# VH-VL binders against q9hk44, part 7

Target 1, 202 residues: q9hk44
Amino acid sequence: MNSRIMFIGGVPGVGKTSISGYIARNTDIDIVLSSDYLREFLRPFAPQESHLETSVYDAWKFYGDMSDDNIIRGYLDQARPIMGGINRVIARALANGEDLIIESLYFVPDMMDEMVLKNAFLAYVYIDDPDLHRSRLEDRINYTHRNSPGSRLAAHLKEYRTIMDYSMDMARGRGIGLYSTDDYALARQRLLDDFRKFVDRR

## First folded at step 1 (VH-VL)

Design rv5 (framework fv_rovalpituzumab)
Fold by ESMFold2-Fast, scan of step 1:
Structure rv5 (fold): chain C 202 residues (1-202), chain A 123 residues (1-123), chain B 107 residues (1-107)
Amino acid sequence: as target 1 above (202 residues)
Amino acid sequence: QVQLVQSGAEVKKPGASVKVSCKASGYTFTSYGMNWVRQAPGQGLEWMGWINTYTGEPTYADDFKGRVTMTTDTSTSTAYMELRSLRSDDTAVYYCARVYYGSGSYYRPFDYWGQGTLVTVSS
Amino acid sequence: EIVMTQSPATLSVSPGERATLSCKASQSVSSNVVWYQQKPGQAPRLLIYGASTRATGIPARFSGSGSGTEFTLTISSLQSEDFAVYYCQQYNNWPYTFGQGTKLEIK
C-alpha cells in the first residue's frame, strides 16, 4: 500500500488539531478529518447505548457518580462506534491509495483493526502540566476553535485528563509514540519528522 | 452485577484440543478486554494472553504461541480459548478475567474473574 | 520480561496480628502493581491496584504501599477469612507477570 496515513490522538487543549494542520501543510496531504465531525455524522445512526448525543465529559453520568471508572466507561461507549468508523475510513484510504490525517479525541488502540495498526502512523499527544492544560483550554479560541468557549472545556479538565491518562497508558502498552506538547513548536516538528521516517520505512 | 461464567470441567488425552468458554454479563462486552490465566495444581498464576473484544484481535504469551487460539462471539458476549496439542503439564484451572483500562493507579488488570475451568490431561 | 519476587513464601501468624507481605520487581514498575487474594478452590480476588488503591468492597485493614521496585501489602488486624494465598502482579510492561505467591497461614 502507497498511502500515507496519520492517526493522531489527544484530548481537547493539547493542540492535536493545530498540529494536524501543520503536518498536512508540510506533507501536502489534502484530507484532514476531525473526530468531532465524524462523531456529528454518526450521531443520527449510532446506537442509543453509545450516548453520542451527550458530551464525552458528561457520559459518566449514565453510570452514577463521577469517578475515573465511570469517566472511562462513558468514553469507551462513545469510542466504540467512532473507532469502528475510523477503521473503515482508513481501510478505504489504504485500498484507494489515498493520503489521510485523522485527529481524534477517541483513540483506543485495542479498538483499532490490524490493518490500521500495521499501516497507519499512530501518535498520541498530551500535556504533562495540568495548569498549562487548563490555560490552553481557556485560550483554545487562539489555537484551533476561534468561536469555541474555552472556559466551558476548562471546567471539564478532570474528565479530559482522566481520558488522557488512560489513553497514554494504552498507547504505552502498544509501543505507540507519546508526544508532549508542552513545547508546541518542538512537538509538531518531531511529529513531522517521525511521520516522514515512518513513511520512508515502507 | 458483572459476572463471568465459564464452561465445565474437561478431561482430555495427550494430543487433543480443548476449548474453554467464558460468558460475560452485566457490562458492555466490547468495552473491556478478556485475559486468560491458568494455574496448575499447587502452582502460581500464569498469563496466557488476552483478546481485544471489539476487534477480535488476540495477543498471546510467548510460551503459548502456536498452540493457543483466542476468539470472541460478540452476539453472545462470550470469549473462547482453545489450547491444542495438549500435554500432561497443561493440566490446570483455566480462568478468564476482565481487564479494565483505567488510567495510572486506577488500572485494574483482571478486576473480575470467571470461576475457573479445570482441564485434566491424562492418558 | 519483568520478574516479580514475593517473600516470604509462607507467613505464619495468629488472628488479630499484623501481616506484612513483600513483592519486588526486577526493574522499576512505577506504582503499577496489583495484589490478589486467592482462597482454596476459588478464583483470585482483586484487593489493591495502583500499588495503594483499595478495590471496591475490600476492608480497610488491607493496605498497599510502595513504588519503583519494592512493594508491600499489609493486613493490620488479621481475621480468620484472611488466611489465603496472596499474589502480586505488575502491569507496567507487557507481558504482565505475577509473583509466585505468599501463603498466609494460621500459626
Scores: ipSAE 0.000, ipTM 0.440, lowest interface PAE 14.5, mean pLDDT 85

Design rv6 (framework fv_rovalpituzumab)
Fold by ESMFold2-Fast, scan of step 1:
Structure rv6 (fold): chain C 202 residues (1-202), chain A 121 residues (1-121), chain B 107 residues (1-107)
Amino acid sequence: as target 1 above (202 residues)
Amino acid sequence: QVQLVQSGAEVKKPGASVKVSCKASGYTFTSYGMNWVRQAPGQGLEWMGWINTYTGEPTYADDFKGRVTMTTDTSTSTAYMELRSLRSDDTAVYYCARDWGYSSSWYFDYWGQGTLVTVSS
Amino acid sequence: EIVMTQSPATLSVSPGERATLSCKASQSVSSNVVWYQQKPGQAPRLLIYGASTRATGIPARFSGSGSGTEFTLTISSLQSEDFAVYYCQQYNNWPYTFGQGTKLEIK
């Protein structure tokens, strides 16, 4: 197909938004979609069982005590309608020959349609060093909001890293590329190069 | 320079309540969870529960549900643990302890100095 | 609830010798075990997390090993400041559970 589609997964603080912008600029792709805004758009229409009115870091509460299993259950409940929407958006872009970059917290290969798995460049970005991850979340808080709303991200590092570990295991099982952003400049260049190679081969 | 400073020792009668404080400094208070752990004289460590310092939401160990309350005051970077209906076997040193807790690493990196609570008739 | 069992309860050794402390979990905890050192009148101090990773500032003579249900803390050349009580803790499953401690004392 003619479309250049990139679907990047990652939790808050790993730099997926900045990387998406970098790739868009260097490939002349005009459309970059964030799952944050897709989630917000979908929220009024999503099934109640998806719990999209609840932050992903609180969704485990519907299953009892905090555990890795319950964190992932809550994440998957929210991921299901969002991933369904992403499948549809990518299918439309492919049908119309349109280029698209999507960056998303919600990245569940088992919920991706075969068309997406075959025709989109899939990548998961992560931070190996938990201290660096915390530092990047704290830096973001200082830049974005003074104290209140941004403070939530760092307070939920545990929930986000549980989601990250789970997502990495799923990506690894499917042969999806994993990109450490401990060295941000290297990671964005590797992603750009790999995306270009992917486009050239199809 | 992370530091957790707890309130001073207390002596209480059976049936009373005690409220221990833990003042944090040297880091962003709301970015890390706070745990409470106690140690009876000559005994081992017993985890009581933790509080999410940003949301103020506590989670308690089963043995303490119904008689413990954990709270925070973000303006003073202070965590509190209140234990009610005190019994003589509640005599212990009570510690606050910080964890950051990422998916496979929930451990306590900094501890308060401890608060001795003595329950005597 | 996962039960953590430490052995021996007390280990008597001389300075300069090697000490080996054991910690067993009632079910698999992967590598999610942490070791603390506690001296009389002091709060516990983090030594090792992830079964084998030394915390910042911890001397190289402290090493941890193990996975699943059996874990070991080794102190290769005992110094006078190492005589303390050592606790293991699992952080694989909520709630956090501690062993009862091993007291390392001078012979």
Scores: ipSAE 0.005, ipTM 0.451, lowest interface PAE 14.9, mean pLDDT 84

Design rv7 (framework fv_rovalpituzumab)
Fold by ESMFold2-Fast, scan of step 1:
Structure rv7 (fold): chain C 202 residues (1-202), chain A 123 residues (1-123), chain B 107 residues (1-107)
Amino acid sequence: as target 1 above (202 residues)
Amino acid sequence: QVQLVQSGAEVKKPGASVKVSCKASGYTFTSYGMNWVRQAPGQGLEWMGWINTYTGEPTYADDFKGRVTMTTDTSTSTAYMELRSLRSDDTAVYYCAREPYYDILTGYSFDYWGQGTLVTVSS
Amino acid sequence: EIVMTQSPATLSVSPGERATLSCKASQSVSSNVVWYQQKPGQAPRLLIYGASTRATGIPARFSGSGSGTEFTLTISSLQSEDFAVYYCQQYNNWPYTFGQGTKLEIK
């Protein structure tokens, strides 16, 4: 099959939406899906235990005190139905010969189907410098409406970086590429080049 | 100017514990992982485990689970490796080694190493 | 765990000649292989990462190749300072594993 599938993971503020758009333009891929919209679509049908009505940075509260373990438990509860949906979307694109880019906060290799692991270009993007990460979340807040829930994103940097470190550990264990977006221009070019190499090997 | 400076040589009796330190300078300590690798006299390199310096959470190789503890002190940019219930075959040079998060220019290589700490276990 | 096997255990070569060192993985590690050089009494020194990319400051005579399970380190026109022990390492899977080393010595 000739499908070109990219599945890119990352927490808020790392630039995965901007990078996905850049790659789509440079590869002529027309379909770019955000897990934010997949999550909204899934919400009416998701099991109660997935807690999809709660922000990911608050999902640890179902398990007690704030801890890295409880942050990850909350994240994985939400990830399970969303990753299930992503597996199905990728399977459809592969079956139909369609190109697709997915960018997602929810990126759990152990929840990916064999078809996804074998046929999609998988990448995880991160920000090494926590001060730069906070700055990018704050810059994003400056452009949201004053009544937006997003006005509090920078306050949850700890939760996002816990999820990021966990996701990086899983990606590293499976040989999935990790890309620092401390320099956006360099990171997006490296991702584009690596994606092209992946496609060319097929 | 990245540097990793380890504590000095130690001589221990069987059954004792040893704690080796690795002080980092020249970079943001919490932005890089720290690995521990040992080398017995005349033998090859053996990976013991690593620690996530941001979260403080360690991952140990199976052969060392139950005997090793890895910790960090972010206020002093120092990583520690404690090995308990020492045996004669624990005699080795112990290294700390920095691991950057994946980057096409550096990969997951151990790009900077400490000078090593010789631990001798003898009766 | 992934077993890394290096060959030969010892290679005797004259200065100015070419040395070829082999590293084999028990299962595919993609291109996620690193080569280190170790001289007596010193910590290992990073030579090559990603199977084929030279680290900063490493002379052009060092080159790496391979992917999957078969990897090679080549040193062209050997210099006196190149006689050392060389280790390969995989970072594709945890636990990270090293080869047993190849000792390069003067004939």
Scores: ipSAE 0.006, ipTM 0.447, lowest interface PAE 11.4, mean pLDDT 85

Design rv8 (framework fv_rovalpituzumab)
Fold by ESMFold2-Fast, scan of step 1:
Structure rv8 (fold): chain C 202 residues (1-202), chain A 121 residues (1-121), chain B 107 residues (1-107)
Amino acid sequence: as target 1 above (202 residues)
Amino acid sequence: QVQLVQSGAEVKKPGASVKVSCKASGYTFTSYGMNWVRQAPGQGLEWMGWINTYTGEPTYADDFKGRVTMTTDTSTSTAYMELRSLRSDDTAVYYCARDKYSGSYYGMDVWGQGTLVTVSS
Amino acid sequence: EIVMTQSPATLSVSPGERATLSCKASQSVSSYVVWYQQKPGQAPRLLIYGASTRATGIPARFSGSGSGTEFTLTISSLQSEDFAVYYCQQYNNWPYTFGQGTKLEIK
């Protein structure tokens, strides 16, 4: 019938990549896109002011001293071209009757087109316990990313949780579902069930 | 169960240095940052700086003009604050206080009992 | 640095009354404000974080509100143990900054 589009947001360590793979396998959706690769693809063409050459946890440095405001400003600068690209990709999938899962660090509802807000299943995944989040970042290389040192990412827990908190607040304002991955198995099942219900209502 | 225990009161001469310790127990030391806050007699709270207990990297308030050093010993779950070139106006109670990352969930929820540092000749 | 200004400096109230304490930031701090209570000879005690969320163990009579630059701490029915100094603090920007405090005194 209609395209099945899932757009899932989350910061590093929350399990969004693994969840996306689980849902793809259980729904027979063949295309799973990561904003990590969208970011790399866009880098040669992005405006300089987007600062996509800089890690998201360092982007606040373009605004001066470390603060929650500057962390979010840096995040939003990077989010703008990536979200623009995501809007276009989802529009193409909808126009062509294609299924698609996107998992993304960059998840800004105010930057989503109306067609995305109306036609995609939107979800934000988070970790409530900062201790668990730190632990999952430290162990990341064993689970998802062979050549990404988890201890380096854990060093930036503050920046990631600031982005997470901001993103959750934005999602709440739009009625977008929030899913705690403190219990990973429960979160995976809830997301799958809710996505199936979303698709069935169309 | 969760507590921060600080070293005892100190009396120092002007120009000396003082090093205050803060021993954490009942939680994972590296999962919380550690703040240092002082309070001069009859005055309000003054933030001195913060240390990332996981990386050991400190951030200092400019008002201390490079006179402060914050360190940690993760093997003993202890944070340290050293203040150099002491002046009489450095007389204060010095507190350590833990802080959760992200900010939105928590303020400084656990504080040490305070260490009185008196600077006099 | 962001300057936090508390008012009044001293508030004289009777037990059972409502106390309202104000905290103003020199620029927006979103909802990243915490409130502490300090009694003589004691370390500060966390009351409210995120402008409006009560910390664990804090009685329901304490409530916080506000966002941006204006914040309020309300104690709905003052108890004898509530007479203390109250500090607001922002954690949106480095360096963290405290207000100068509001002293709550028995009238």
Scores: ipSAE 0.006, ipTM 0.464, lowest interface PAE 12.1, mean pLDDT 85

Design rv9 (framework fv_rovalpituzumab)
Fold by ESMFold2-Fast, scan of step 1:
Structure rv9 (fold): chain C 202 residues (1-202), chain A 122 residues (1-122), chain B 107 residues (1-107)
Amino acid sequence: as target 1 above (202 residues)
Amino acid sequence: QVQLVQSGAEVKKPGASVKVSCKASGYTFTSYGMNWVRQAPGQGLEWMGWINTYTGEPTYADDFKGRVTMTTDTSTSTAYMELRSLRSDDTAVYYCARGEYQLLYRDAFDIWGQGTLVTVSS
Amino acid sequence: EIVMTQSPATLSVSPGERATLSCKASQSVSSNVVWYQQKPGQAPRLLIYGASTRATGIPARFSGSGSGTEFTLTISSLQSEDFAVYYCQQYNNWPYTFGQGTKLEIK
């Protein structure tokens, strides 16, 4: 039980930020990193092919018309440098015996290093009901993105749900736990329980 | 296509142990938890515990703690439930049942094995 | 542990009639209740989860309702294949607990 690493994936509106805070409080983990800030930090230095200067919900535009394939292509372009950075951050935490929670829109198991796959508790958070998802994106109180209009994000529900479906398929194929936040209180409790069990048995 | 196939009926003496197997097919074994439920003749359903197939970690109901062990073999997509120190009142049909990793479905068992009758002879 | 109590123990009804089965929890379980159907010699079959959501392939005549401590399973127009034992289960707290069952029999 040296490093306790949790890597939580999920699109905007699913509650991954709030869940991460809940887990951190209940496990006494002091470091919670958001891929939003990692992306912002990387943006000035990322290759132009990654298109980090463009919102993920617009990245399909570099490939033509909106389609599931183009949405995923844009997402994966942005994911590549961010996932590379996450791999390095987790490796550092493991080497130093540090605990860490990362919550990320960018969650691509095939881009994760073996060290991450073996040592991090991986979980993907989703909302099954699209109307609930839209409602949660519109409700600023439920999410900590102050001064970010929820209606703007709700306008891109299609892009986010395409990314969510793709990410869930990838997670499911690798046996990574899927956690529905349609019942938020149940979701956070079981995710906490599963993380504690993972830590105790590794 | 999605199936859970359990081992055959067993007859045991009091004090013996029994190990029931549950082989999964048609889905990714580690994407779903496996629950164990028993039913004594003419009685209702009793939850024994579950195992996280991804981590291999079991959780047991208090009534079975200390004499039940749940394990998995991911290479064969098989779950096992071993019950020790058998008593006559352990005579029951034992079921494995798939709980989804979706939190809403973890305890909504959507796929069940056919059941294994364990008879304890006194 | 949470005790789940079903009523009635046996319900005698005719084909084509409505059946209403009750399930009561000893403390609040939110909407985290599932219903199963079991026919003699068979494993249980999932009908309803989350108190009110029908499982895949379950006919529309089955409906669930309730929250907190009181839950109901309704079968709106009984078919011959619906005569079985029905169990409720809570998944709000460990250990998971089942009701004792309600047997639907032909009147």
Scores: ipSAE 0.000, ipTM 0.429, lowest interface PAE 16.9, mean pLDDT 85

Design ut1 (framework fv_utomilumab)
Fold by ESMFold2-Fast, scan of step 1:
Structure ut1 (fold): chain C 202 residues (1-202), chain A 121 residues (1-121), chain B 108 residues (1-108)
Amino acid sequence: as target 1 above (202 residues)
Amino acid sequence: EVQLVQSGAEVKKPGESLRISCKGSGYSFTSYWISWVRQMPGKGLEWMGKIDPSDSYTNYSPSFQGQVTISADKSISTAYLQWSSLKASDTAMYYCARHYYDSSGYSFDYWGQGTLVTVSS
Amino acid sequence: SYELTQPPSVSVSPGQTASITCSGDKLGDKYAHWYQQKPGQSPVLVIYQDSKRPSGIPERFSGSNSGNTATLTISGTQAMDEADYYCQAWDSSTAHVVFGGGTKLTVL
């Protein structure tokens, strides 16, 4: 018997949390972990160089002026300890025959252990349309900060889309599935179907 | 290294069926959507529809829904555009184009050379 | 349906700056992309996401997008830049790609 593990990546606003919940309900998987909570758990123990005390959209500031390169450098600094933790969590689930869904802003295939790449269903969720992405970030639904206005996340659309583009390029290089949530209902159904096929093929 | 190569020009009569092709090479074919774009003689570009080659999901412009069929065979990295019954008004250059995921709003980074379809009695 | 409007033609002298406009309702809230098409050739992406250049596109090409209008700007226009130019956007409400009608750039 093999564990059913899904590791789904995406930036804020793309609907990865809602999709993860949909898949959990339709597969009877009881555990859904968010990298937001994993980040908070790791924060007291993370090395200072990871800059986990700083929002990911501000982490480029440690490298100078805003640029795509500096945005990605800041993102990767934060990703390292979080991805290390995710590798361990998935390893435990696989060893114990447990099912698990993880949804994560941090999605760096080069930082994933070979056992994760071989045994977990990996997917990256994105939004093609920046207008739709901005409107979803401006939505009153706020999961990152207690009472932050939606406009606060939308102000960082550039940083999030740079991270998204980078993550998609990495996913493409490894044959990892890319799912556009411009049509949310279609995306969640495709993900569910592909996950079921992955499980059945094993 | 990335290339989209389309099938050759076609001369047809009204009522005939036709399928033209677009073969991708130099990239992971299933990782990119492919769109079909029509350009009537002396006119501009018209988007017809798109396909995700990984699962053959299609989305059509309302003007072309039911008029054409878009399909793909991922085993040979080829997308298709098909008519069951051609009309003289289908005379045009047809392009396939790859969607660019690093851009927003479905820009097209690579285009095929075009297939000229002439339909006359 | 969402529509993009371009002037049918623009003429400039060699070395002059050419500006080609693309108008659409709240286009500045969307990304505009631009394609160059020379006679008998396929379109070529010259600007994406309002202002970014693909690898291999000369630095003469630049873009902007605000309000209802996106603009493709070609500085120091050369004879080789003579072509038809098309703007393009994505309409999320219909999930459709939309092209402008095209602008013929003539370098006199």
Scores: ipSAE 0.005, ipTM 0.449, lowest interface PAE 14.8, mean pLDDT 85

Design ut10 (framework fv_utomilumab)
Fold by ESMFold2-Fast, scan of step 1:
Structure ut10 (fold): chain C 202 residues (1-202), chain A 121 residues (1-121), chain B 108 residues (1-108)
Amino acid sequence: as target 1 above (202 residues)
Amino acid sequence: EVQLVQSGAEVKKPGESLRISCKGSGYSFTSYWISWVRQMPGKGLEWMGKIYPGDSYTNYSPSFQGQVTISADKSISTAYLQWSSLKASDTAMYYCARRYDYVWGSYFDYWGQGTLVTVSS
Amino acid sequence: SYELTQPPSVSVSPGQTASITCSGDKLGDKYAHWYQQKPGQSPVLVIYQDSKRPSGIPERFSGSNSGNTATLTISGTQAMDEADYYCQAWDSSTAHVVFGGGTKLTVL
């Protein structure tokens, strides 16, 4: 296949959106999709048990007290329909010879089709240091005169880092690349180089 | 078995150049950061800087920026710490350490045995 | 620049609980890691991510971290635990590793 497909996972604050834009500009890929919009598109049609009407950081509340297990259960409920849609979108791009970058909070390789896993470059971006992660989310607050999305998200760093930890554990078991954005410039260049090598070896 | 093996002790004079090494084995060398840590006689640990061997990206503590060069040769799984001109104040034990690059903070899971560098006139 | 402060020394009797503190501004919002260093030896990781113990480290070693202070606790302290102990954290403002000054543990 001649398609160049990248699927980048990461939680808020790790820079996945900015990295996706950098990769798109440096590879001339015109289509960059966010799972945020896929989630909104699916909301009218998703089963109630997927809890897509609830913020992912609150989805554990359907299972009892806050715990890592309940955070992941809520995350996986939401991930299921979204990952199903991502499989379809990537399969279409591959069939049509189209290039595509998808950036997503929802990153569950076990929910991905074998064809996607073999033909798309999968990468997970993360911040190793929780202080840096919190700081990057909070930096938006310092530059605004109103409550920003960043201030709300920083309050839920625990939930996001639990999701990140879980996602990285899955990635390690499958040989999926992990890219620390503690050093943002290094991470985006390394990701670009690895994506180019992946494309060349197909 | 993960191991970091460092080069042997060095005795040098001020103004001389020196390069010491740290060889990794038992893991994917290009997938983990290697840090250099200085310990002056009777003193504590000081982080000097780090390198990612996969692409040779380096980052230095401000106290060591411009004073040393960190490099790596991924073909032989070896990281290096180099001085162009040694000073008596460089007398110390130098450790290399593998930084675990994972969520929930960065820590050093494996350390080399150390290289003692003595600089005296 | 961010600084971690440790007491220079702590002394305990054999079998007593030793507590070594590490203080830094809002350290509880960061992760603290602990290293043991015996004379003439390299540091050894004994606690990571505030409270987790690497394989091979005795169960008598434990850790906590809240507010401004992280604590390494050694229960039933033994003579073999005599060493220098260093805490470590990440300074997000510089993206650099920070070590505490070290604490000499004496078991008398």
Scores: ipSAE 0.006, ipTM 0.449, lowest interface PAE 11.8, mean pLDDT 85

